# Designs tried in a protein design chat: VH-VL binders against TBCC domain-containing protein 1 (tbccd1). Part 8

Target 1, 147 residues: TBCC domain-containing protein 1 (tbccd1), of Danio rerio (Zebrafish) (Brachydanio rerio) (a4qp31r305to451)
Amino acid sequence: PPGSRLVLMSQVCKQTLAKDSEKLNDVNIKLHRCSEAFIYLLSPLWSVTLDKCRNSTLVLGPVRTSVHIQSCENVRVVCVAGRLTIGGSFNCTIHSLTPTRPLLLPGNASLTLGPFHTQYPTLEDHMASAGLAVVPNLWNQPLLFGV
Below, E stands for the ipSAE of ESMFold2; O stands for the ipSAE of OpenDDE; V2 stands for 0.75 times the mean of E and O plus 0.25 times the DockQ between their complexes.

## First folded at step 1 (VH-VL)

Design r09 (framework fv_remtolumab_arm2)
Fold by ESMFold2-Fast, scan of step 1:
Structure r09 (fold): chain C 147 residues (1-147), chain A 122 residues (1-122), chain B 107 residues (1-107)
Amino acid sequence: as target 1 above (147 residues)
Amino acid sequence: EVQLVQSGAEVKKPGSSVKVSCKASGGTFSSYAIGWVRQAPGQGLEWMGGIIPIFGTADYAQKFQGRVTITADESTTTAYMELSGLTSDDTAVYYCARGSKYWYGEDAFDIWGQGTTVTVSS
Amino acid sequence: EIVLTQSPDFQSVTPKEKVTITCRASQSIGSSLHWYQQKPDQPPKLLIKYASQSFSGVPSRFSGSGSGTDFTLTINGLEAEDAGTYYCHQSSSLPYTFGPGTKVDIK
């Protein structure tokens, strides 16, 4: 069933990774300890978690449920997601389109939030596939939690 | 349960190229990284590079950059290592090995192929 | 690149004795250090991963310890089947590197 497959990426370092395969449709992605990397996952995804990533840029296709960023440093994330949660992170920039308010957990410092402004040929179809085609963008209304 | 089966031994001339295959059977192929490690006669182990099959992204040791290409075909559950510009220094046993976690990226190599002997001679 | 050094290069031991092999990294690698055994004309076999975690099916006489730059593989009660070459391997950063190996013979 959709949303049941988990793809884990550990220690992606000093490389550019670009993927737009239908094999990533409705997949949960976890990126762990990636550094000095440019990662493009241009498919409709189920969920994405970033943990302990550094000095990296991530550009994601629409994420149906959530993008969770934890313990990251000097990371840029560009995403469309049902929910965005950020904790324990320093000097990160997130450009997002989310129908819910971004949730800022304890431990963050020097975060920059901006609107989603990325385009690729199949983006509109992927947004429809993820249930995000016609939604408001609350990127500029973050909610602080646990402070 | 899971096995990696490599292609047979090859004898090559200097300046030619070799392509070694590594077929996975029994387990999940796409959820693990495949690394390539070589061993020259009487010498130790040397990491050449690796690939994450679902993403098709490869990393290479600097010594081999420009000469080595690592690819994977998920439909046949097979990884490949192509080495060009062969010299006598490339005479070695070439192993493929699977990362030990179901994380992408390489860590401990828990399952190894039987090895492919490549001899470069004129 | 991270350089791994192993000591001793060679060790000949009596059965049932304790064997200690050390691996040193040129810079800190946390616990990202793994140990392999290789017998002649065979591929390496994983023994210990992440400094101290035994791989499935590996006899309990094999154990690992250490962190940072200094690591040890211990065989407590060497058996005849344990003759071979032992390699350490770091996965802390690219390129991944191996130690030069330690050959263990039975006396």
Scores: ipSAE 0.006, ipTM 0.530, lowest interface PAE 10.9, mean pLDDT 85

Design r10 (framework fv_remtolumab_arm2)
Fold by ESMFold2-Fast, scan of step 1:
Structure r10 (fold): chain C 147 residues (1-147), chain A 122 residues (1-122), chain B 107 residues (1-107)
Amino acid sequence: as target 1 above (147 residues)
Amino acid sequence: EVQLVQSGAEVKKPGSSVKVSCKASGGTFSSYAIGWVRQAPGQGLEWMGGIIPIFGTADYAQKFQGRVTITADESTTTAYMELSGLTSDDTAVYYCARDQYSGFETYYMDVWGQGTTVTVSS
Amino acid sequence: EIVLTQSPDFQSVTPKEKVTITCRASQSIGSSLHWYQQKPDQPPKLLIKYASQSFSGVPSRFSGSGSGTDFTLTINGLEAEDAGTYYCHQYDSLPYTFGPGTKVDIK
């Protein structure tokens, strides 16, 4: 069933990875300890989690449920997502289109938030597939959570 | 329970190529990675590379880059390792292994194939 | 690339003795080190994952410790079936390298 598959990407280092495969449709992605990498996952995804990634750029296709960024440093993320949460992260830039307010958890410093501005040929179809085709963008209305 | 079954032994001539298969059964094939490790007679283990089948992305040890190609076919749940430009130094047992994780940042190889002996001789 | 060194290269021990194998990494790898046992004409078998976590079904006499650059595999009370070669393996950074192995024989 959609949303049941999980793929762990660990230690993606000093490389460019670009994928637009239908095999990624409705997949949960976890990225751990990616460093000095450019990662393009241009498919409708179910969820994306970034943990301990550094000096990297992530460009994601629409993510149906959530993008969670934890313990990252010097990372740029470009995404369309149902929800966006960021915790424990330093000097990160997130360009987003989210129908919900981005949630800022404890431990962040030097975050830059901006609107989603990426285009690719199948983007509109992928947004529809992820249930995000006609939604408001609350990127500029973050919510602080916790102390 | 997951099992990996490899193709049979091969005898090859110098300069040729060999393609070893690794058939997986059980579990969700796209939820793990497959690594390839070889062992020359009387020598230790040597990591060659690995693939994450759902992405089709493979990583190779620099020593083998340009000569090794690792692929996977999700429809048959089979991974392949093809090594070209064979020399007598490539005589070894070649293993495939499942790269599994348990909530930590890196993989570990928990299930191994039985091994495929490749002999390169004139 | 990260180089792993193992000590000793070879050890011959009487059953029930304690065996200690050391693995050193050329740079810090956190806890991304696993230990494998290989018997003649068989594929390797996972013993310890993430430096110190026993893999399921592995006898309790096997334990691992360490972090960073220094790691140890201990067999507390060697049994006859434990004869084999033991390898450490790092999964911190590509390429994922193995140590050269430590051969353990039973007297």
Scores: ipSAE 0.013, ipTM 0.616, lowest interface PAE 7.7, mean pLDDT 86

Design r11 (framework fv_remtolumab_arm2; at its last look DockQ between E and O 0.06; V2 from the best seeds 0.00; counts 0 for: pae E 13.2 > 2, off the site)
Fold by ESMFold2-Fast, scan of step 1:
Structure r11 (fold): chain C 147 residues (1-147), chain A 119 residues (1-119), chain B 107 residues (1-107)
Amino acid sequence: as target 1 above (147 residues)
Amino acid sequence: EVQLVQSGAEVKKPGSSVKVSCKASGGTFSSYAIGWVRQAPGQGLEWMGGIIPILGIADYAQKFQGRVTITADESTTTAYMELSGLTSDDTAVYYCARDYGSTWEFDYWGQGTTVTVSS
Amino acid sequence: EIVLTQSPDFQSVTPKEKVTITCRASQSIGSSLHWYQQKPDQPPKLLIKYASQSFSGVPSRFSGSGSGTDFTLTINGLEAEDAGTYYCHQSSSLPYTFGPGTKVDIK
């Protein structure tokens, strides 16, 4: 069933990783301790979590439920997502298209938020597959929340 | 081993377009990003944008949005930068540079292409 | 836009002396700062990446340090071939920016 599979990408270091396989459709992605990496995951995804990643760039296909960024430093994320949450992160840049307000959790510093401007050949089809084809973009309306 | 070889010097009229090429040899073209940086006479370095060739995805500095198009052809291992609406302010040396594919640190550079815009 | 400032603008040094170049960012950039050397009529060459990591083939006399907003490039024992302009570059956020450069001459 959609949304039930988890793909863990751990310690992707000093490399470019590009995947656009239909095998990634509707999967949950966890990226853990990736450094100096360029990661392209150009499929409609279920969810994406970044944890303790550094000095890396991530370009994601549309993410149906959420993109969660935690304890990252010097990371650039380009995404279309149902929800975006960022916590414990420093000097990160996120270019997003999200129908919900980005949620800023405690511990962030030096964050830059911008709109999604990226294109690739199957983007529109993937947007539809993720339920994000015709939604407003609230990238510039973040919410600050403390726990 | 890794070489980036750029096309030759160009002299263009105001309002025209220029297309500069950057041919990569040695190393794996598809594993890296190609950035474009220009330098006006006697001035410093200015980043214009870049591309990941395997995906054709490009990023541009806002100053050049709408005027710059960066493309790549993996079959010939060549990246291109096309700048339209040229003015005398675009007179510069244009460099392509390879990024490992992460955060745009530039490890190898082309020799540069001089573009002169004059009436 | 992150602004990088460099000091000094110009330095004339005798061979074998120590050279220190500083780069200050207008906001914190972590360790996402890189150093390049450019000689007249040549493209830039990468020396140090991510504040302190030497690029392959770069002489050991070049070293980098710093984090956040304050960064330093050090040349321990300047050689004749080291004359050129040195640029810092931040890759922390778009647009990526360069410092104005520091010219190092040998006297």
Scores: ipSAE 0.006, ipTM 0.537, lowest interface PAE 11.2, mean pLDDT 84
Fold by ESMFold2, look of step 2:
Structure r11 (fold): chain C 147 residues (1-147), chain A 119 residues (1-119), chain B 107 residues (1-107)
Amino acid sequence: as target 1 above (147 residues)
Amino acid sequence: EVQLVQSGAEVKKPGSSVKVSCKASGGTFSSYAIGWVRQAPGQGLEWMGGIIPILGIADYAQKFQGRVTITADESTTTAYMELSGLTSDDTAVYYCARDYGSTWEFDYWGQGTTVTVSS
Amino acid sequence: EIVLTQSPDFQSVTPKEKVTITCRASQSIGSSLHWYQQKPDQPPKLLIKYASQSFSGVPSRFSGSGSGTDFTLTINGLEAEDAGTYYCHQSSSLPYTFGPGTKVDIK
């Protein structure tokens, strides 16, 4: 069933990982302590959490529910997501297309929020397959929460 | 109950290889990261590498790159560590250990596998 | 590579006394420092995670503190079953190194 599985990617270091397998369709992804990595998960996903990752780049297929970024440093994320939350993170850049206001939790510094960029045009053909409502795009209207 | 059960003791000749198994039970295997740590007689603990079984992604301490291969079989919930080019300096107890869920610490350890490299 | 050092190497302690073990990291590791107890011929057992968080089933006499580069494990009221070797371990960066260990004996 959609959203019933968790895939943990721990300690992905100094490598490029690209996955577009249907085995990732509608799964929850947790990236834990990844460093110096380039990670491309080009499938429709249920949720994604980045926890304690550093010096890495993440490019996601459409994420149906949420992308949560916590305790990360020098991380770049490109995503389409139903919801975006960020906490405890330093010097991170998030390019997103999201129909809800990004939530900024305590502990962030030097965050850059930007619009979803077409530098990765292969991501555009996945948006219709995810069934995600993306109008309006609220990437630039973050909400400070818990501060 | 969470358990990690390792294969039995091995006696090996220099230059050969050893493959130690670590069968996991309890929880879902796809949520595990399995690490391998060794301990030479009278010495401390040394991290060798680890694997995320569902993804087949392994990483190794630089000291062991080229000699160690860590794999997993999801259908049997078993991780493996193979060390090649054995010398007497590889005589040690080899442990597997789990990092489960969102935690980043080895919360459960196997019983250890003694590998003796006879000269 | 992050080097961990421990002090003291060995400590012989009368039951019910306080034991203090220190661990120093060669660079800041935040709170990503864990403590293990190892008894002879047994695998290590997790005591404290993330500097100060007790693992399930660990007696309350065990506590941890510190951040950055300086960390301490404290045993308040040593029991006979606490004899063994104590290791610190960092999970901040690869390779995930261990300290050299501190052996604790009961007088």
Scores: ipSAE 0.006, ipTM 0.504, lowest interface PAE 13.2, mean pLDDT 82
Fold by OpenDDE, look of step 2:
Structure r11 (fold): chain C 147 residues (1-147), chain A 119 residues (1-119), chain B 107 residues (1-107)
Amino acid sequence: as target 1 above (147 residues)
Amino acid sequence: EVQLVQSGAEVKKPGSSVKVSCKASGGTFSSYAIGWVRQAPGQGLEWMGGIIPILGIADYAQKFQGRVTITADESTTTAYMELSGLTSDDTAVYYCARDYGSTWEFDYWGQGTTVTVSS
Amino acid sequence: EIVLTQSPDFQSVTPKEKVTITCRASQSIGSSLHWYQQKPDQPPKLLIKYASQSFSGVPSRFSGSGSGTDFTLTINGLEAEDAGTYYCHQSSSLPYTFGPGTKVDIK
């Protein structure tokens, strides 16, 4: 069922990955210790977790539930997501469309938040599939949690 | 070092088309986006559009939609901008520029291509 | 589209003086504002990205600040080589528009 599958991408280094396959639909993505990576996942996703990634760029299709960024450094993330959480991260830039206030967990430094500014031909359909077709964008209204 | 080298100056008649090339070297071409910006004589900068080569996805400013086509060839690390239906208002220097990480700030620029449209 | 305005349009400055250029957006763009320097017959060069982050190789006398709708480029101690036109640029929303530019001359 949707949200039951996990795709782990671990230690992707000095590599560009681009995928827009239906096989990624409603999948949980975990990126672990990616470095100098450019990753494009242009499908409606269930959830995305970035853990200990460095010097990397992530462009994501709509994420139904949450994008979680943890312990990352020099990472760029472009995403539409139901929820956005960031913790323990340094010098990261997030361009997002999120109907909930981003949660900034402890340990962050030099974070830059901006609005979602990317488009591709099937984006609208993907947003609809992810339940994010018509939602407000609260990208600039973060909540500090536990700080 | 990243370099963008554009094709030479063009002189065109009204109603014709021009295709400008932009060859990238010194970096990972497929990892970034290429944008096109023009500048009329004595005027400011105008964003025309851009492409993410690895995805083959191009975005255009509404002003140029239907008249501009941006493409990229990963095998030659070259981006192209074709503008049709030229008028004198299209006389300008056309720049290609690299977008770091598909976020559309331009860190490296080509030398520019002068396109002159005159009858 | 997001319209960017700049102030002033032109200024002539004595070397070593402080230069301040303002860029205003018609709507909030967060920190998605960048600054470029352009000299005659040259392409623009990136100075500041995301409002306040200096690009590699840019002298420390250049700095940027601001968020939302109001942004500032500051040159602390203008050098002769800094003569040129400065443009702000937003990457918040399509089309990714530029400001009209501010020309800086040396007295």
Scores: ipSAE 0.116, ipTM 0.731, lowest interface PAE 2.9, mean pLDDT 93
ESMFold2 (binder alone), look of step 2: mean pLDDT 89; pTM 0.914

Design r12 (framework fv_remtolumab_arm2)
Fold by ESMFold2-Fast, scan of step 1:
Structure r12 (fold): chain C 147 residues (1-147), chain A 123 residues (1-123), chain B 107 residues (1-107)
Amino acid sequence: as target 1 above (147 residues)
Amino acid sequence: EVQLVQSGAEVKKPGSSVKVSCKASGGTFSDYAIGWVRQAPGQGLEWMGGIIPIFGTADYAQKFQGRVTITADESTTTAYMELSGLTSDDTAVYYCARGTYTVYSDTGYFDYWGQGTTVTVSS
Amino acid sequence: EIVLTQSPDFQSVTPKEKVTITCRASQSIGSSLHWYQQKPDQPPKLLIKYASQSFSGVPSRFSGSGSGTDFTLTINGLEAEDAGTYYCHQSSSLPYTFGPGTKVDIK
């Protein structure tokens, strides 16, 4: 069943990792304590969680449900996602296409938000597979919580 | 039931290479890492490295870096460990085991092991 | 790398005795310590994961405890089939490391 599989990545360090496998279709991705890495996961994904990642760049295929960024530092994320949440993070840059307003949780500092700007050959097909083919982009309308 | 089945015993000459296979069954391949652990006669367990088949990401213990290559073939659900530049110090039983590089959410242990492959290096 | 030490190196015990094996880590590993049993000419078998959680099918006489740097495996009433070598293993950081093993023989 789609969305039932979990792929865990821990301590991806000082490398470039690029994957576009159909094995990643509709999977949940959790990345934990990755550092000094360039990670490209160019498949339609179910969800992505980044926890305690540092000095890294992530380029994601369309994510059906959500991208959650927690406790990250000096990270760049490029994504198309149903929902985007960011908490506890410092000096991060997110370029997104989201039909919902990005949610900024407590603990963030020095965040930069921008529109999704990346293209790859199968992107349009992957957006359709993730249910994100023709949606508005609310990247510039974040919600700030935790006054 | 989860099962890992390894290739048979090998006798090799010094300076040669050996490639051991580990075939996974029972839904173990796509969602888990495969680790390789060896044991020299009368000695303890030594981690050599592992691979996450979906990503092709392999990590190696520094002692084996440059001599060991760990690969996976997702179509046959088989992992491989190739060790080059063999010496008599490489005489050991080589095990594959299902595990993960993840250290949270009750993952990080080796729960199922292959039967082991004996590699003897002699001249 | 994280170094694990085990004590004792060897125990010879009578059936039904309590066996206690300790594992000490060179730095804190939280609860990321696992215990394996290995019998002659067999692969290791997982007994306890994350310091205290029993793996499926493991007899209740096996238990684990500890956190940080100090961990203990207890066999409460050794049976003849429990003779073997016991290894601790840490998964707190790469490279994964094992303890040197404790051999348990039955008299």
Scores: ipSAE 0.007, ipTM 0.545, lowest interface PAE 9.7, mean pLDDT 86

Design u01 (framework fv_ucenprubart)
Fold by ESMFold2-Fast, scan of step 1:
Structure u01 (fold): chain C 147 residues (1-147), chain A 120 residues (1-120), chain B 108 residues (1-108)
Amino acid sequence: as target 1 above (147 residues)
Amino acid sequence: QVQLVQSGAEVKKPGASVKVSCKASGYTFSTSYYMAWVRQAPGQGLEWMGLINPSGGSTWYAQKFQGRVTMTRDTSTSTVYMELSSLRSEDTAVYYCARDYWGSEYFDYWGQGTLVTVSS
Amino acid sequence: EIVLTQSPDFQSVTPKEKVTITCQASQSIGSSLLWYQQKPDQSPKLLIKYASQSISGVPSRFSGSGSGTDFTLTINSLEAEDAATYYCHQSYSSLPYTFGGGTKVEIK
């Protein structure tokens, strides 16, 4: 069923990775220990977790459920997502379109938040596929939350 | 309580291989924690060798040990293994397993260490 | 690889005095620095994570500070049980993770 598959991308280092395959439709993506990378995942995704990534840029297709950024440094993320959570991260920039308030978990410093303004040919179709067409953008209303 | 119990001391000849075990208990083995291997030669500091994700079996090794080190796990016994081949005298060291906390990259629990002596 | 330089290599300290150990990275590592304590014939023990964050069960006399390339571990009012070798460790670059050379602290 949709949302049941996991694609793990580990140690993507010093490269550009671009994927726009329908095989990524409705999959969960985990990016782990990527460094000095430019990663483009231009498909409607189920969820994305970014963990321990450094000096990298991520451009994501619409993510139905959530984008979770944990323990990252000097990372730029461009995304449309149902929910955005950021924890343990330093000097990161996130350009987002989210219908929910971004959640700032403990451990963050020097975060920059901005609106999503990127385009690609199938973006609007992917937004509809992810259930994110015609939603408000609360990127500028983060909520501090911690445990 | 979390415990990491390692196998006993070993004496090997140059050119042999050694396989050290680390048995985990007190937490769910296949979860958010990785396992790192760190060694310490007599009178020297700590040297990181690599890590393994017990859940999927993925491994990452330090360049110095590439081609000589292999890390594996057995989920049925909650055990991680580190095998080092083509042993040299300079491989004489205490070998530690250490639990690598997911998302923080710090080693919160360490095994007691396994002394491996390589001598002719 | 990122090189961590600790100083001093050794210090002998009177009980209840303040101990300061420094760790300098060859390049900026943000706050991705950890401190460990190793007593003779024992495994290392985590003292401080992310340069300055405390660890449950570690006495409050241990504190860490710094960011970028310069980091400090402070032991306020040294106790007898603090005689050990202290290591810094960077987790900024995972290939390889690297450790400082260690600072041995003993009681006068």
Scores: ipSAE 0.006, ipTM 0.507, lowest interface PAE 13.6, mean pLDDT 85

